# VHH binders against Protein DOG1-like 4 (DOGL4), part 140

Target 1, 232 residues: Protein DOG1-like 4 (DOGL4), of Arabidopsis thaliana (Mouse-ear cress) (q84jc2)
Amino acid sequence: MSKMRNLVEEKFLEFYESWVIQLELYLHQLLIAHNNNTMSETELRHLISKLTTHHKAYYTAKWAAIREDVLAFFGSVWLNPLENACSWLTGWKPSMVFRMVDRLRKSRVVLVEAQVKKLEELRVKTKFDEQKIEREMERYQVAMADRKMVELARLGCHVGGESVMVVEAAVRGLSMGLEKMVKAADCVRLKTLKGILDILTPPQCVEFLAAAATFQVQLRRWGNRRHYVTHS
Short names: E, the ipSAE of ESMFold2; O, the ipSAE of OpenDDE; V2, 0.75 times the mean of E and O plus 0.25 times the DockQ between their complexes.

## First folded at step 15 (VHH)

Design zf17 (from zf1 with L102F; framework vhh_7z1x_3; at its last look DockQ between E and O 0.68; V2 from the best seeds 0.00; counts 0 for: pae E 3.5 > 2, SAP .701 > .668)
Fold by ESMFold2, look of step 15:
Structure zf17 (fold): chain B 232 residues (1-232), chain A 122 residues (1-122)
Amino acid sequence: as target 1 above (232 residues)
Amino acid sequence: QVQLVETGGGLVQPGGSLRLSCTASGFTFSSYYMNWVRQAPGKGLEWLSGISRSGSYTYYADSVKGRFTISRDNAKNTLYLQMNSLQPDDTAVYFCARYSKFEGLTPSFDYWGQGTQVTVSS
């Protein structure tokens, strides 16, 4: 039967709640590793791998959910995705993560010159990939606005099964295009995360992952997005 | 009054299996992420597994992944832990715990059962 957006939203929100809870449980281990330099490099790499796998699981679940209903990640109605397309596609802007790296560099993480150079190269690449996605989304917004205007005019003058089918086809077209763009944005996020972890040493990766997990918890507490779960 | 009561512990041979139950009362069980935690003799608490409100999403510590299976029956207000391939190192008191929130940098489990003893010995 036809599913309401609430069913896809509720399923993903339950996943997200459990995912954040598990991330918070991993924070305990990250802080033990950070506060007690008692773990071997092999143990640190295992913890980093566990956290990396956990982050990949987030995107795997998200991509499954957007295949069912991508509009759940933009709001309840398909008009909202067009109005909100300039707010970065269902997540944080990938280049924003470098502000976190910069904060760590000013406090607890000491980077050698080779790492700084590699991080700058990654930042430039990330910004370039962001710009490509922004240009493609802008073209998509214009194209969909034109189709939406035509269909709204037709909907006002026609009622019945054929009109419903045309509206449904337009919604499917919007959804498929948005799915591709959300996945592209998520791929940039994942590549940026991996790139940062490849540049940092294992102790530095633990510092970064602890900061990222803390930020994710704070974002949940402040977030207005339907795919986030409020931590009570 | 929130209560969690673990049952199903006992003595088992290495390689054996055991199923723990945790009966919940005094709260809406289906609204909470639930967990199993154990304490081996002379050791601290070890988180083992967690399960989402509906049971659709489960998580495991590396020490038990592939051997233990968490599940829940919300109609019976009961949490389960199926333990297979038990080894002497699994000897511990096993607790059912309700997740409250992450407070500071330590996970917060606000209600615990009294625990059930599992002993794995030849």
Scores: ipSAE 0.344, ipTM 0.738, lowest interface PAE 3.5, mean pLDDT 77
Fold by OpenDDE, look of step 15:
Structure zf17 (fold): chain B 232 residues (1-232), chain A 122 residues (1-122)
Amino acid sequence: as target 1 above (232 residues)
Amino acid sequence: QVQLVETGGGLVQPGGSLRLSCTASGFTFSSYYMNWVRQAPGKGLEWLSGISRSGSYTYYADSVKGRFTISRDNAKNTLYLQMNSLQPDDTAVYFCARYSKFEGLTPSFDYWGQGTQVTVSS
């Protein structure tokens, strides 16, 4: 049964489709830059800036959307099952990007000792922040069996009159908590990304961003093939 | 049969404006991400702008940002490109292109128009 999409889902679906297409265009540029040793540092920094701006635009759109309906992001109809399976609190898990950094280290990219140390410090910090959020999420999930949620369960799906108000209040409470968690997670994502880019040289940044974008695009492609999901 | 037909090109002085149109037929226009690209003499294809299926989201290359505006009228199956502050470097054949998919690690457009010539010269 085709899930009826709400307005937030429809809008964000279109946004995400367009955003991914643009990401693919940027990825192409990153790959060219990565394979072209003739690009100046200024050109590389400009390309990096375009990508970072693009990512910031995603979160701007996301945060606007979650204010309207955070629950839409826990369904994520714009993602295929594979993408969803890889999601942590409605996005990529921050600590995952260090795997990409590790890949760079195993490739032709040479990190100096100072970079390695800083990356390790960032990794530790990122993991700590993730764990904090996870603990809060656990607490929140356990607390879901509170009075409001119990009332919601009691009333069920067929409610009218004053009962609707009670249900709405319960859903609002739940949504507020989830929104807080999602925002916290996104902050860790953004901090982690910024931290990595601040440590890496421009050529290394381009390679990292290319790897990240490639992973994202390929994950989407693989998932679509496996589950016959059509994304533009 | 899928068709894209560009119109609106011509000769314009530096600083002038043009509005290009692309009329689509043979497919559900409103279901596709549409693009403008151009090819200058002796140069490769350059992506300029893209627009989501409803027109709600637009993207621009740095070379045209702030000067060009992409829009669409799905009821008319028409894509538009408003070009302002045109410069000699904007001289090129302009194409509308339908986005298809990312093939390998390269974006792909499956249908193109015949193109319309834009010449910016004093």
Scores: ipSAE 0.838, ipTM 0.936, lowest interface PAE 0.5, mean pLDDT 91
ESMFold2 (binder alone), look of step 15: mean pLDDT 87; pTM 0.875

Design zf19 (from zf1 with L102W; framework vhh_7z1x_3; at its last look DockQ between E and O 0.17; V2 from the best seeds 0.00; counts 0 for: pae E 19.5 > 2, grease 24.9 > 24.2, placed apart)
Fold by OpenDDE, look of step 15:
Structure zf19 (fold): chain B 232 residues (1-232), chain A 122 residues (1-122)
Amino acid sequence: as target 1 above (232 residues)
Amino acid sequence: QVQLVETGGGLVQPGGSLRLSCTASGFTFSSYYMNWVRQAPGKGLEWLSGISRSGSYTYYADSVKGRFTISRDNAKNTLYLQMNSLQPDDTAVYFCARYSKWEGLTPSFDYWGQGTQVTVSS
């Protein structure tokens, strides 16, 4: 069954497609940098900056879109089912990146004790922030059976102008709460990413970003193959 | 048959401007992410710019950012590259390329034009 897309979904779909294509280009550069030890620190920092800017652009676009329709991101038609299954509050779960760092540590990345300590502190903080958001989300979800939502359910059985207005108002209220939560989650993501990049050396940052980008791209590829989704 | 035909190249002085065009045929142009790439003598292929299906989203390499502008007219099946403030280092054959799919961990382009020569010289 073909899912109808609203304007926000269509726009963000196009954006995301283009954004991912660019991510792949950056990934190629990251991989070259990772495999070639001839790049200067300045060059590495520049590459890191390009990636961080690219990620910031994603959230800029996302936040603009969620102001219009946050509910679109809870369906995320631009993602395949596998990507959606791995999503936490419309994006990657912040604590996930620490597992990526751990994987790097087991491979080529040698972290000094000071870095390990800082990463652990950041991990603890990130987990705390995640849990806080989860508690708020739980509270909000439990509160879904409030007066407004009950009214929404009741009116959903009726067709009429007044009913539509009330339903829209109820949905707006719901959306406002969800938007707040999504933004909070995104803030944790951005803080976590920044924190990691601040702890790691430029070569380590490149390796981390390459791993993260690889994971993202591969997840998309795997999901697309599995569900016969094609990219434009 | 899929075809891409680049035009608009030529000789220009440093600081000058050129506008390249790429006319597409044989496929639904508006369904594809399109790109400009170039190849300078003795150098590898360099990606310059990309544009989403509708043209709403554009991306640029650092080497051309602020100087080049990519655009498209889907009704005319045409891709454009406005090049301003051209420098000798911009001398290359310029190609329009259609984005296709992933190859490994990198994007691939499945169709290219024959290219158009751009020479920047005093």
Scores: ipSAE 0.809, ipTM 0.920, lowest interface PAE 0.6, mean pLDDT 90
Fold by ESMFold2, look of step 15:
Structure zf19 (fold): chain B 232 residues (1-232), chain A 122 residues (1-122)
Amino acid sequence: as target 1 above (232 residues)
Amino acid sequence: QVQLVETGGGLVQPGGSLRLSCTASGFTFSSYYMNWVRQAPGKGLEWLSGISRSGSYTYYADSVKGRFTISRDNAKNTLYLQMNSLQPDDTAVYFCARYSKWEGLTPSFDYWGQGTQVTVSS
């Protein structure tokens, strides 16, 4: 039997596909602005604002989905303690975005020393926030030690009265904690994005957003290929 | 060499229906994700709907979900958009668009049809 998709997973995948397609349309506008110097600063700021709003919409939809079922954002072997010791909650570490900034600095973007200093300060702050989240994650590894009990409570395959109540309470507590941690990680991602856009000039922001949008579109393509092959 | 031709546009009353068709030639139609996009007068491009290569998965913008239905017939190399409950705000030029395969770092819709006008008015 093939594996049936979770309702929350299916709804979010539908949203994500439309979100990435709209991002592709914004990417065309970013590439025009990047390859052309006819846009005013006001026009560039308007485009940057649209991209910022679009990214916020992604997290708004994600937070609604994790409210329904945060575990839908993990794999089938989702919380094996040793395999998850280094995992980042349903995404890339927030600081990974600085690889893109570093790449742009090597190629086309000339940064003033004041910008470089501010970007390094932001990188340190972002890594500090990551470390706080990683410590919180360690608390939940103990809660996953009895993963069979959690799965049985979720599926309703459990015998006995007192044992059922304890497992149900543990599942609720774990889910609430994981939801809070995913939101915290996403807040660090958004705060880091905003910080980068505040430090860069509008033309530099356009170049950064174009690179970021290109990467996100490529991730969807790779994800769909892997997903399609697995289901076939 | 690649060609996309939209048909089925026209004038309809509010609440009416239209079915748009997009006939593809010059490429292996079944190997590509296909999409519908529209442009209302004085507005930018708006993505409406997309469909996977086999047709097994369909995607919709919130603005048209429940009213529009995308489908494809790979044997006829044709993409469809059934539009129901049309309102004046749906007035636009409608394009079918082929989603490019990844060739470098700039993925995009690489081929568009000429568009078909849909006008919803009393």
Scores: ipSAE 0.000, ipTM 0.148, lowest interface PAE 19.5, mean pLDDT 73
ESMFold2 (binder alone), look of step 15: mean pLDDT 87; pTM 0.872

Design zf2 (from zd34 with S105V; framework vhh_7z1x_3; at its last look DockQ between E and O 0.64; V2 from the best seeds 0.00; counts 0 for: pae E 3.0 > 2)
Fold by OpenDDE, look of step 15:
Formats: structure tokens, sequence, C-alpha cells
Structure zf2 (fold): chain B 232 residues (1-232), chain A 122 residues (1-122)
């Protein structure tokens, strides 16, 4: 069954498709860099910068899109079911990246004590920020049973005339709240990512970013294969 | 049958410009992410630029950013590459390539043109 898509969904679908393709290209470069011990620090930093810029571009596009229709991101038609299942407030859960760091520690990456301490502090902070957002989400979800939502539900049974305007207003109000929460979550994501990259050395950053990109690409691959979804 | 045919290559002086075209047939052109890649003598394939199916989103390699512009006309089933400020290092065979479905960690292209030679020399 093909889901009817609105304009925001269609645009972001195309964007995301393109963005992921570029991510794959960068991933290839990251893997080369990871396997090439001859790359200079300058070259590594340049590569890291390219990836960070690419991620920032995603959020720039996302935030532009959510201003138009934040609800589109709670369906995320550009993602397969597996990707959606792994999503927290329309994206990756910030605390998840520490699992990737842990993986690095168990592999080739040797972190010094100072790095470990800083990462732990960041982990605690990230977790706190996540919980704060989750509490706000819970509050919002409970509030959904308020007068406006009840009215929306009632009017949903009768589409026409003034009822459409009232429904539109109600949806806008709800969307504004959701947009705030999504932005807050994205801020935590960006802060967490920046924090990790600030703690790690350039070679470690490359490995981390490679792992993260691999996870994203593979998750999409696995999900597409499992559910016979084609986005390109 | 899927076909991609590149045209517009030639000899140009340093600092000059060329516009490459790639005409697609045998598939729904507007449904695919399209790319330009090149291969210089003795070197491997280099990705240069990509463009989304509608043309709304474009990407460039650092080597060509600010000098090359990718575009497409879906009504004409044609992909373009405007190349400005050409340098000797840009000498290569240029290919248009169709992006395939997402299959793995490495980008995949399933169809290529025959290529068009671009030579930048004084």
Amino acid sequence: as target 1 above (232 residues)
Amino acid sequence: QVQLVETGGGLVQPGGSLRLSCTASGFTFSSYYMNWVRQAPGKGLEWLSGISRSGSYTYYADSVKGRFTISRDNAKNTLYLQMNSLQPDDTAVYFCARYSKLEGVTPSFDYWGQGTQVTVSS
C-alpha cells in the first residue's frame, strides 16, 4: 500500500535520499582514512569537518521542514520501519552514540583516562537532558486529553465548514508543541555529537564517525531488505 | 535498454569552460539520482557531483566545488555539467552515472555512459 504523501513529505523524502547517498560517499572516505595511517592530521580534520557540515545540513533541512509540518516527521515516510523503530523523537537517541564509543574502546581505540572521564561526564549530562525531554513529552502526551484534543476528536467525525477551521487551529497548536520538543531533542543530539568529537583525537573521530555512518547506512539497508522498501 | 550518452567534451585552454550533456533513455530519468564521475589517465574513478531526481538538491566534490555546476532537465531526459575555470588536472574522461538502489556501505552506480573526453591544455 502506497501512503499518500504531502508536499513536505515528498520534499524531505527526496532530500533524505540524496543526503544518505552523500553519507555513503563520505563513509567510503572515512573508511579509507581509517585504514590509512599515513593521512595527516590536517587531512583528517578536513574530513571530520566535511562530515560535521553534512550533519548540520541535515538539521538545517529538517528544521525548515518541521516549521511547515512537524507531524510529517512522526510518520517519516522516508524511513523504513526498522529505521523508524530505532528513532527517538524523530531521530537517533543521543545516548545511543555512547554505545558506539564503547564499541570503539573494545576495538582498536585506546582512550586515555582523561578522555574516559570526560566521556563519562558527557554521558551523564546527555542522559539527564534526554530524561528532561522525555518528561516534557510525557507531560505533553497527558495534556493531549485536554479540551482542544477532545474538540479535535469530536470535529474529526464531521468534516465541513467551520469545523475545518477549528481542526486546523487545533492541529497547529499541537504541532507547535511538538516542534519545540523535536528541536530540543535535536539540540541534545548536536551537543552530544560535538562533545564526543571534542574529546576524541582526529583518528578517533574518524573511526567514530565511520561507525556511526555505517550504522545508519546498514540500518537502512537491513530495513529495506526486510520490508522490500525502495527509496531510490 | 538503458542508455546514457555523454557529449560536449573537447579540447579547452586553462581557464576555459565546457558544458557536458548526458542524454538518458530506456528508463524513467526523473526517478533517479544522477552523477558525474571522471577518470584521469592512470587514476581511478573520481566522483564529482550528484543531483537529486528533481534537481532540487546538488552535491559536489571538493575538487570541483565552486567551478562545476550540475543540473538536469527531466523533460529532455538530460543531465548537464557546466565546467568553469578548467585546469589541466581536470583532463579526464567524464561519465554520467545512474545511482542504483541503496545496497551497502559503498555507493553503487548501475549504468554508465561511454564517456566524453575533456582535455585541458595550453
Scores: ipSAE 0.800, ipTM 0.915, lowest interface PAE 0.6, mean pLDDT 90
Fold by ESMFold2, look of step 15:
Structure zf2 (fold): chain B 232 residues (1-232), chain A 122 residues (1-122)
Amino acid sequence: as target 1 above (232 residues)
Amino acid sequence: QVQLVETGGGLVQPGGSLRLSCTASGFTFSSYYMNWVRQAPGKGLEWLSGISRSGSYTYYADSVKGRFTISRDNAKNTLYLQMNSLQPDDTAVYFCARYSKLEGVTPSFDYWGQGTQVTVSS
């Protein structure tokens, strides 16, 4: 049983809990805006801006934290097991967000031809960027395996202080590589979200943000309720 | 069992300041995200501010940002709201509220106090 969470994990646990609570409060506002025919475009744009700022704050905090300990974000203590199991490089998979976009296309609101074309272009670009990151992960895995096999062959003959330095360098290399890949994945997430919000009208943006926040909140609550049930 | 008691309300002139306190008992105060909410005459509840368990992260509604400051002292089980530059439309009953750990999609404050009246008039 591990009780030795490091400082990064403790700090980000509190941040994430408060960040999700605030997301839930914003979701309430999104649901009111979604169902209210009397909200002005200015009011909608302010709400969209608040959600955008809230999401940027998450990544600002995350990128500061991964500089200190990227490994904390693989199997995070602030996520339940369901949330962790659904993670792709420490977050939601960018290409999956288009299922929420498909909901908009099936709604009573008709997306115009220009929007449909731009969304399809973005979907293709997002998939391409995802695949590029996955190839880099594979390249990294191969390089790590080659280093480990060579190091194990050398160390099988002796033990000493030079072996410690080589192991320490390998660990530093692992952390730096993972940090780069996590940031690259987060940049794809942010570009995809910004791209969608730029293509959609303000009422459509509110519907999209409400769907996204609902999914995130429900995934967390469903995973927590399963844990509570199995331990009660 | 759980109790939240607000104090510090009163009558103040426009531009004035007040400091509200909320004393908590019957639960582990330091384990909960805490909030201030108000209800103006004839209006519904308006969320104003929230604060994380240690006090390290704070959030504000646009209507009070820059004028109000939320804080907490976990050793004293007390939540605070410093209110500056008060205006007549800040007149309301002010409640401290505990955010529920297990609720549905809609935000849920599972416990709050009886409230303290703040009146801003000349």
Scores: ipSAE 0.438, ipTM 0.776, lowest interface PAE 3.0, mean pLDDT 83
ESMFold2 (binder alone), look of step 15: mean pLDDT 89; pTM 0.893

Design zf20 (from zf1 with E103S; framework vhh_7z1x_3; at its last look DockQ between E and O 0.64; V2 from the best seeds 0.00; counts 0 for: pae E 2.4 > 2)
Fold by ESMFold2, look of step 15:
Structure zf20 (fold): chain B 232 residues (1-232), chain A 122 residues (1-122)
Amino acid sequence: as target 1 above (232 residues)
Amino acid sequence: QVQLVETGGGLVQPGGSLRLSCTASGFTFSSYYMNWVRQAPGKGLEWLSGISRSGSYTYYADSVKGRFTISRDNAKNTLYLQMNSLQPDDTAVYFCARYSKLSGLTPSFDYWGQGTQVTVSS
């Protein structure tokens, strides 16, 4: 009721629900392709392209929505608490994806030396970009706290219209800064995803995308269906 | 009592068009992602299209994209499938299906209609 107060949140909730349902349908196709060696490289690349396009559609919708209300993406109403707890700057942490690649390498995926070298290079670049964003966010948060201290001191001395104008400017500045940081983080996510898919062969890409989609679907379904341990 | 009833099937010549309807009752229709699925003779189930709760977001299988259009009228509790440029391979029983809110790793449709036959032949 009162918890879902603005139109951006209501529209993105419906979008995200439908987007995840379609991801589940693509996951089914990925699992079939993974378990069936009769698919051609062309057919695999088509499926991979559908997944890539689906992920790009998510960011297209997200970036449109953050122009209107970036704060909606920090503690989102379309995510359950478990999904929100797993977020790093409104999404998955770029460096975390390499843990998934490492698990696949040990179980189902055999990588040649050239791929291993390229993945290590990408891992290092991804960590560097991720840490750069973390430093920029920390600097920005410090700068915002400093600006807030000055503005709160001014507000303590002024009651009325001028104090409202200062608060409005600070809120606008915070929103614009967060938009830039969220987009920067999303760009690292997209570069990392593209980099991994460019290094892996089409069958390996299917395995990776299946693992990633499985993780996302499981977080949503687990968080939406809370299990209680009963004690006798 | 959840019920989905498809209508609008029939015999049509190649290149023709049909509009299927699915009337829903026994649940809040506007709260569910809805789907069309078909089963051709001797084949398994094929998902065709899905539509979000308000109708704002639609998705299509490659086999029907550009030829079929899913829509809904929440005031009438009715789901639609406009099928254009029909081919003999579109011959199938067409089902309206409700997406389950609870599922494992594969999507689940918890309620289905009885189906309506579409036959494309000359």
Scores: ipSAE 0.500, ipTM 0.812, lowest interface PAE 2.4, mean pLDDT 84
Fold by OpenDDE, look of step 15:
Structure zf20 (fold): chain B 232 residues (1-232), chain A 122 residues (1-122)
Amino acid sequence: as target 1 above (232 residues)
Amino acid sequence: QVQLVETGGGLVQPGGSLRLSCTASGFTFSSYYMNWVRQAPGKGLEWLSGISRSGSYTYYADSVKGRFTISRDNAKNTLYLQMNSLQPDDTAVYFCARYSKLSGLTPSFDYWGQGTQVTVSS
């Protein structure tokens, strides 16, 4: 049975589909830039800027959507099960990108000592921020068994009228906390990404972004293949 | 049979405007991400613009951003490209293309129109 999608889900599904397609186009450019060392620093910086802008656009859309229905992002019907399984608070786990950086280090990318030190500092900071959010999430999850949730559960057994309004109000209240946590997580993601890009040289940035985009696209591909999911 | 037919091309002076149309048939037009691409003489294919299935989301290449506008009318199975402030460098054959899937790590389009010639010259 196909799950009925609400308006937020439908809209974001279309957005995400389009956004991913555009990401694929950028990925192609990144790969060309990575494989062809003929691009100037200015050109590379421009390419990096395009990707950065693209990512910012995603979060702009996301934050607009979560204001309407943050719960939609905890189902994420626009993602396949594999993508969802890899999701931390409705997105990629910030600390994960350091694994990608590590991969670069093991490849042909040479990081100077100063870069390595800064990356390590950023890694520690990112991990700390993640843990902080996780603690808050845990606290929130424990609090879910509060009076509001009990009331919601009780009222959920009744259909129609005033009870529906009360249930909706309760859900909204609960959603507010989730929205805050999701935004906090997204901030850590954005800060982490910015931090990495500030440490890396333009060629390294291109390689990193290519790796990140490749991972995202491949994860989607693998998941779709495995679960026979089509989003196009 | 899937068909895409571009129209609206022609000769225009620098600074002029053209509106291209692409009429789709043989498939559910509203289900697909559509694109405009062009090929200038002696150059490779250049992606210009994409539009989501409903038309709500659009993307542009830097070369045409601010000058070109992509739109669609799903009821008419038609894709549009409004081109303003045309320059000689915009001279090319323009194609509408249906997005298919990623081939390896390269975006792919499974159907193309025959193209329409746009010539910008004084």
Scores: ipSAE 0.867, ipTM 0.950, lowest interface PAE 0.5, mean pLDDT 91
ESMFold2 (binder alone), look of step 15: mean pLDDT 88; pTM 0.887

Design zf21 (from zf1 with E103T; framework vhh_7z1x_3; at its last look DockQ between E and O 0.61; V2 from the best seeds 0.00; counts 0 for: pae E 3.2 > 2)
Fold by OpenDDE, look of step 15:
Structure zf21 (fold): chain B 232 residues (1-232), chain A 122 residues (1-122)
Amino acid sequence: as target 1 above (232 residues)
Amino acid sequence: QVQLVETGGGLVQPGGSLRLSCTASGFTFSSYYMNWVRQAPGKGLEWLSGISRSGSYTYYADSVKGRFTISRDNAKNTLYLQMNSLQPDDTAVYFCARYSKLTGLTPSFDYWGQGTQVTVSS
C-alpha cells in the first residue's frame, strides 16, 4: 500500500532521490581517488570539498523542509524501513561515524598518536552532546502527556470547525519543539563530521568519506531489496 | 521501445552557444532522473549534468558549472542542455542518458541516445 504523502514529503522525496544519485557519482570518484594514489593533495582536497558541500546542501534542504513540516521527517517516506531503523532523530547517529574511523584503523589507514588522541577527545565530546540531546528528547516525550496533548487527543475525536484550528495550533507547538531537537542533532552531526575531517589527512578523509558514502548507499540498497522499494 | 534522440549539435566558434535537445519515447519520461554525458575523442565518458524527475533539482560537473544549464519539459518528453561560453575542450559527442540504478558501487544508466556531435573550433 502506498502511503499518502503531503507536499513536503513529495518534494523532499524528489530531492533525496536526486541527492543520493549525486552522492553515488561522488562515491565513484572517491573510490577512484582511494584506489589511485596518483592524485595530488590539491585534487584530493577539492574532492573532499565537493563532498562536504554536498552534505551541507542536504542539511540546507532539510532545514528548509522541517520549517514547513518537521513531522514528515519522523516518517521519512523517502527512506526504506531499514534506513529508518538506523536513524537517530531523523538522521545518522553522530557517534556511528567513529565506528567507521575504527574500521579504517583496522585497514590500511595508519593514524598517528596525535590523531588518535584527538579522535578520542572528539568521540567523548560527541557522546556527551548526544546524551544531552537524548535527555532533552526524553524530557519532551514525557511532557507530551501534558494538558496540550490531552486536549489534542480529546479534540481528535471531533472533526470540523473550530476544533480543527485548535488541533493545528497544538500540532504546530509540538512541531516547534521537535524542530529544535532535530536541528540540535544535525548540528552535532555537522560538528562531528567537520571534526573528523579536520583530524584526518586528505587521503584519510577520502577513505573515510568513501566508507561513509558506501555505507549509506549500501544500506539503501539492502533495504530496498528487502522491502521491494524503489526510490529512483 | 525506449528511445532517446539527441539533436542540436554542430560546429560553433569558441565563446559561442548551443542548445541540445533529447526527445524521449517508450517510457514515462517524468518518472526518471535524466543526465547529459559526453565523450571527447580519445577520452572516456564524462558526466556533465543531472536533473530530477520534475526538474526542480539540478547538478553539474565542475567542468561545465556556470556555463551549461540542464532543463526538461515533461509535457514534451524533452531534455535540454543550454551550453554557453563553449570552448575547444567541449568538443565531444553529447549523450542524454537515463539513470537506472547503482550497479555495485557504480552509477548505471540503462538507456542512451545515439549522441550528437558538438565541435568547438575557430
Scores: ipSAE 0.843, ipTM 0.938, lowest interface PAE 0.5, mean pLDDT 91
Fold by ESMFold2, look of step 15:
Structure zf21 (fold): chain B 232 residues (1-232), chain A 122 residues (1-122)
Amino acid sequence: as target 1 above (232 residues)
Amino acid sequence: QVQLVETGGGLVQPGGSLRLSCTASGFTFSSYYMNWVRQAPGKGLEWLSGISRSGSYTYYADSVKGRFTISRDNAKNTLYLQMNSLQPDDTAVYFCARYSKLTGLTPSFDYWGQGTQVTVSS
């Protein structure tokens, strides 16, 4: 019915809640900047840098936490069920961010042809990196299954403590491999974000970051209202 | 009845320090992200700092980072703001505010204190 939380999960839940709240506060600043033409380019670049740093802080905290317990991040207790259903390797698929760019282009963001070409190149590279990660994850899963078959064969030849040690080694190997894959996925996410922000002008970056933050905040709020017993 | 009461404001010389406190009642204080906000004369509200439920994670506006320190004591239902290196443009009414957990897309502080005046002048 309810998953028991361990120390890593409880600590990251508090971090994530505070991180989303701060993202909402930055969203307010982004909406003001979006609707107000009095901000200088220097001020816009500073706000964009703050948002980029905030996103990097998420991954810094996450990478510290997965070093302690990567398996906690699969089916995460700090995410509501709607957020978990949208998760790919503990986060959004990097290429999904281009749906946000496409929506902005069709609505109110005018891109010059050079920007469109660069964004398409980045989309293709991002998808290639995603597929590479997916192939490596599948190979890892096959290797772990083969390792389990070797362990089973050895268990048939041995009894007692050796079987326990083989199982413990397999679990440790799985955790280290998953940590590597999650970090690789996160690096693609960060590189894709950086790439988009480098292609867009500062006003366009503000619109993009506002759309992305809006979506993340909405997913959090709507999922929480639909699936939690309120304690207000 | 949610209530937030700020104390500790006053007159201070430039370069001086003040410690504000905010006592909370009528709700489970340790369940909420808490904030300090200020309003200078004739100006809009400026968010200054926020702190997570346990106090483990803190955030600051650039205008006060390095000079102000937010903290909380959940056993005493009290939020604090240590303000160092105060300058005349820090003159404002300072409010503590509770962040609402469930609102629209804009940030919302659902309960505020009455504020405490801080005046920095020579």
Scores: ipSAE 0.394, ipTM 0.769, lowest interface PAE 3.2, mean pLDDT 80
ESMFold2 (binder alone), look of step 15: mean pLDDT 87; pTM 0.873

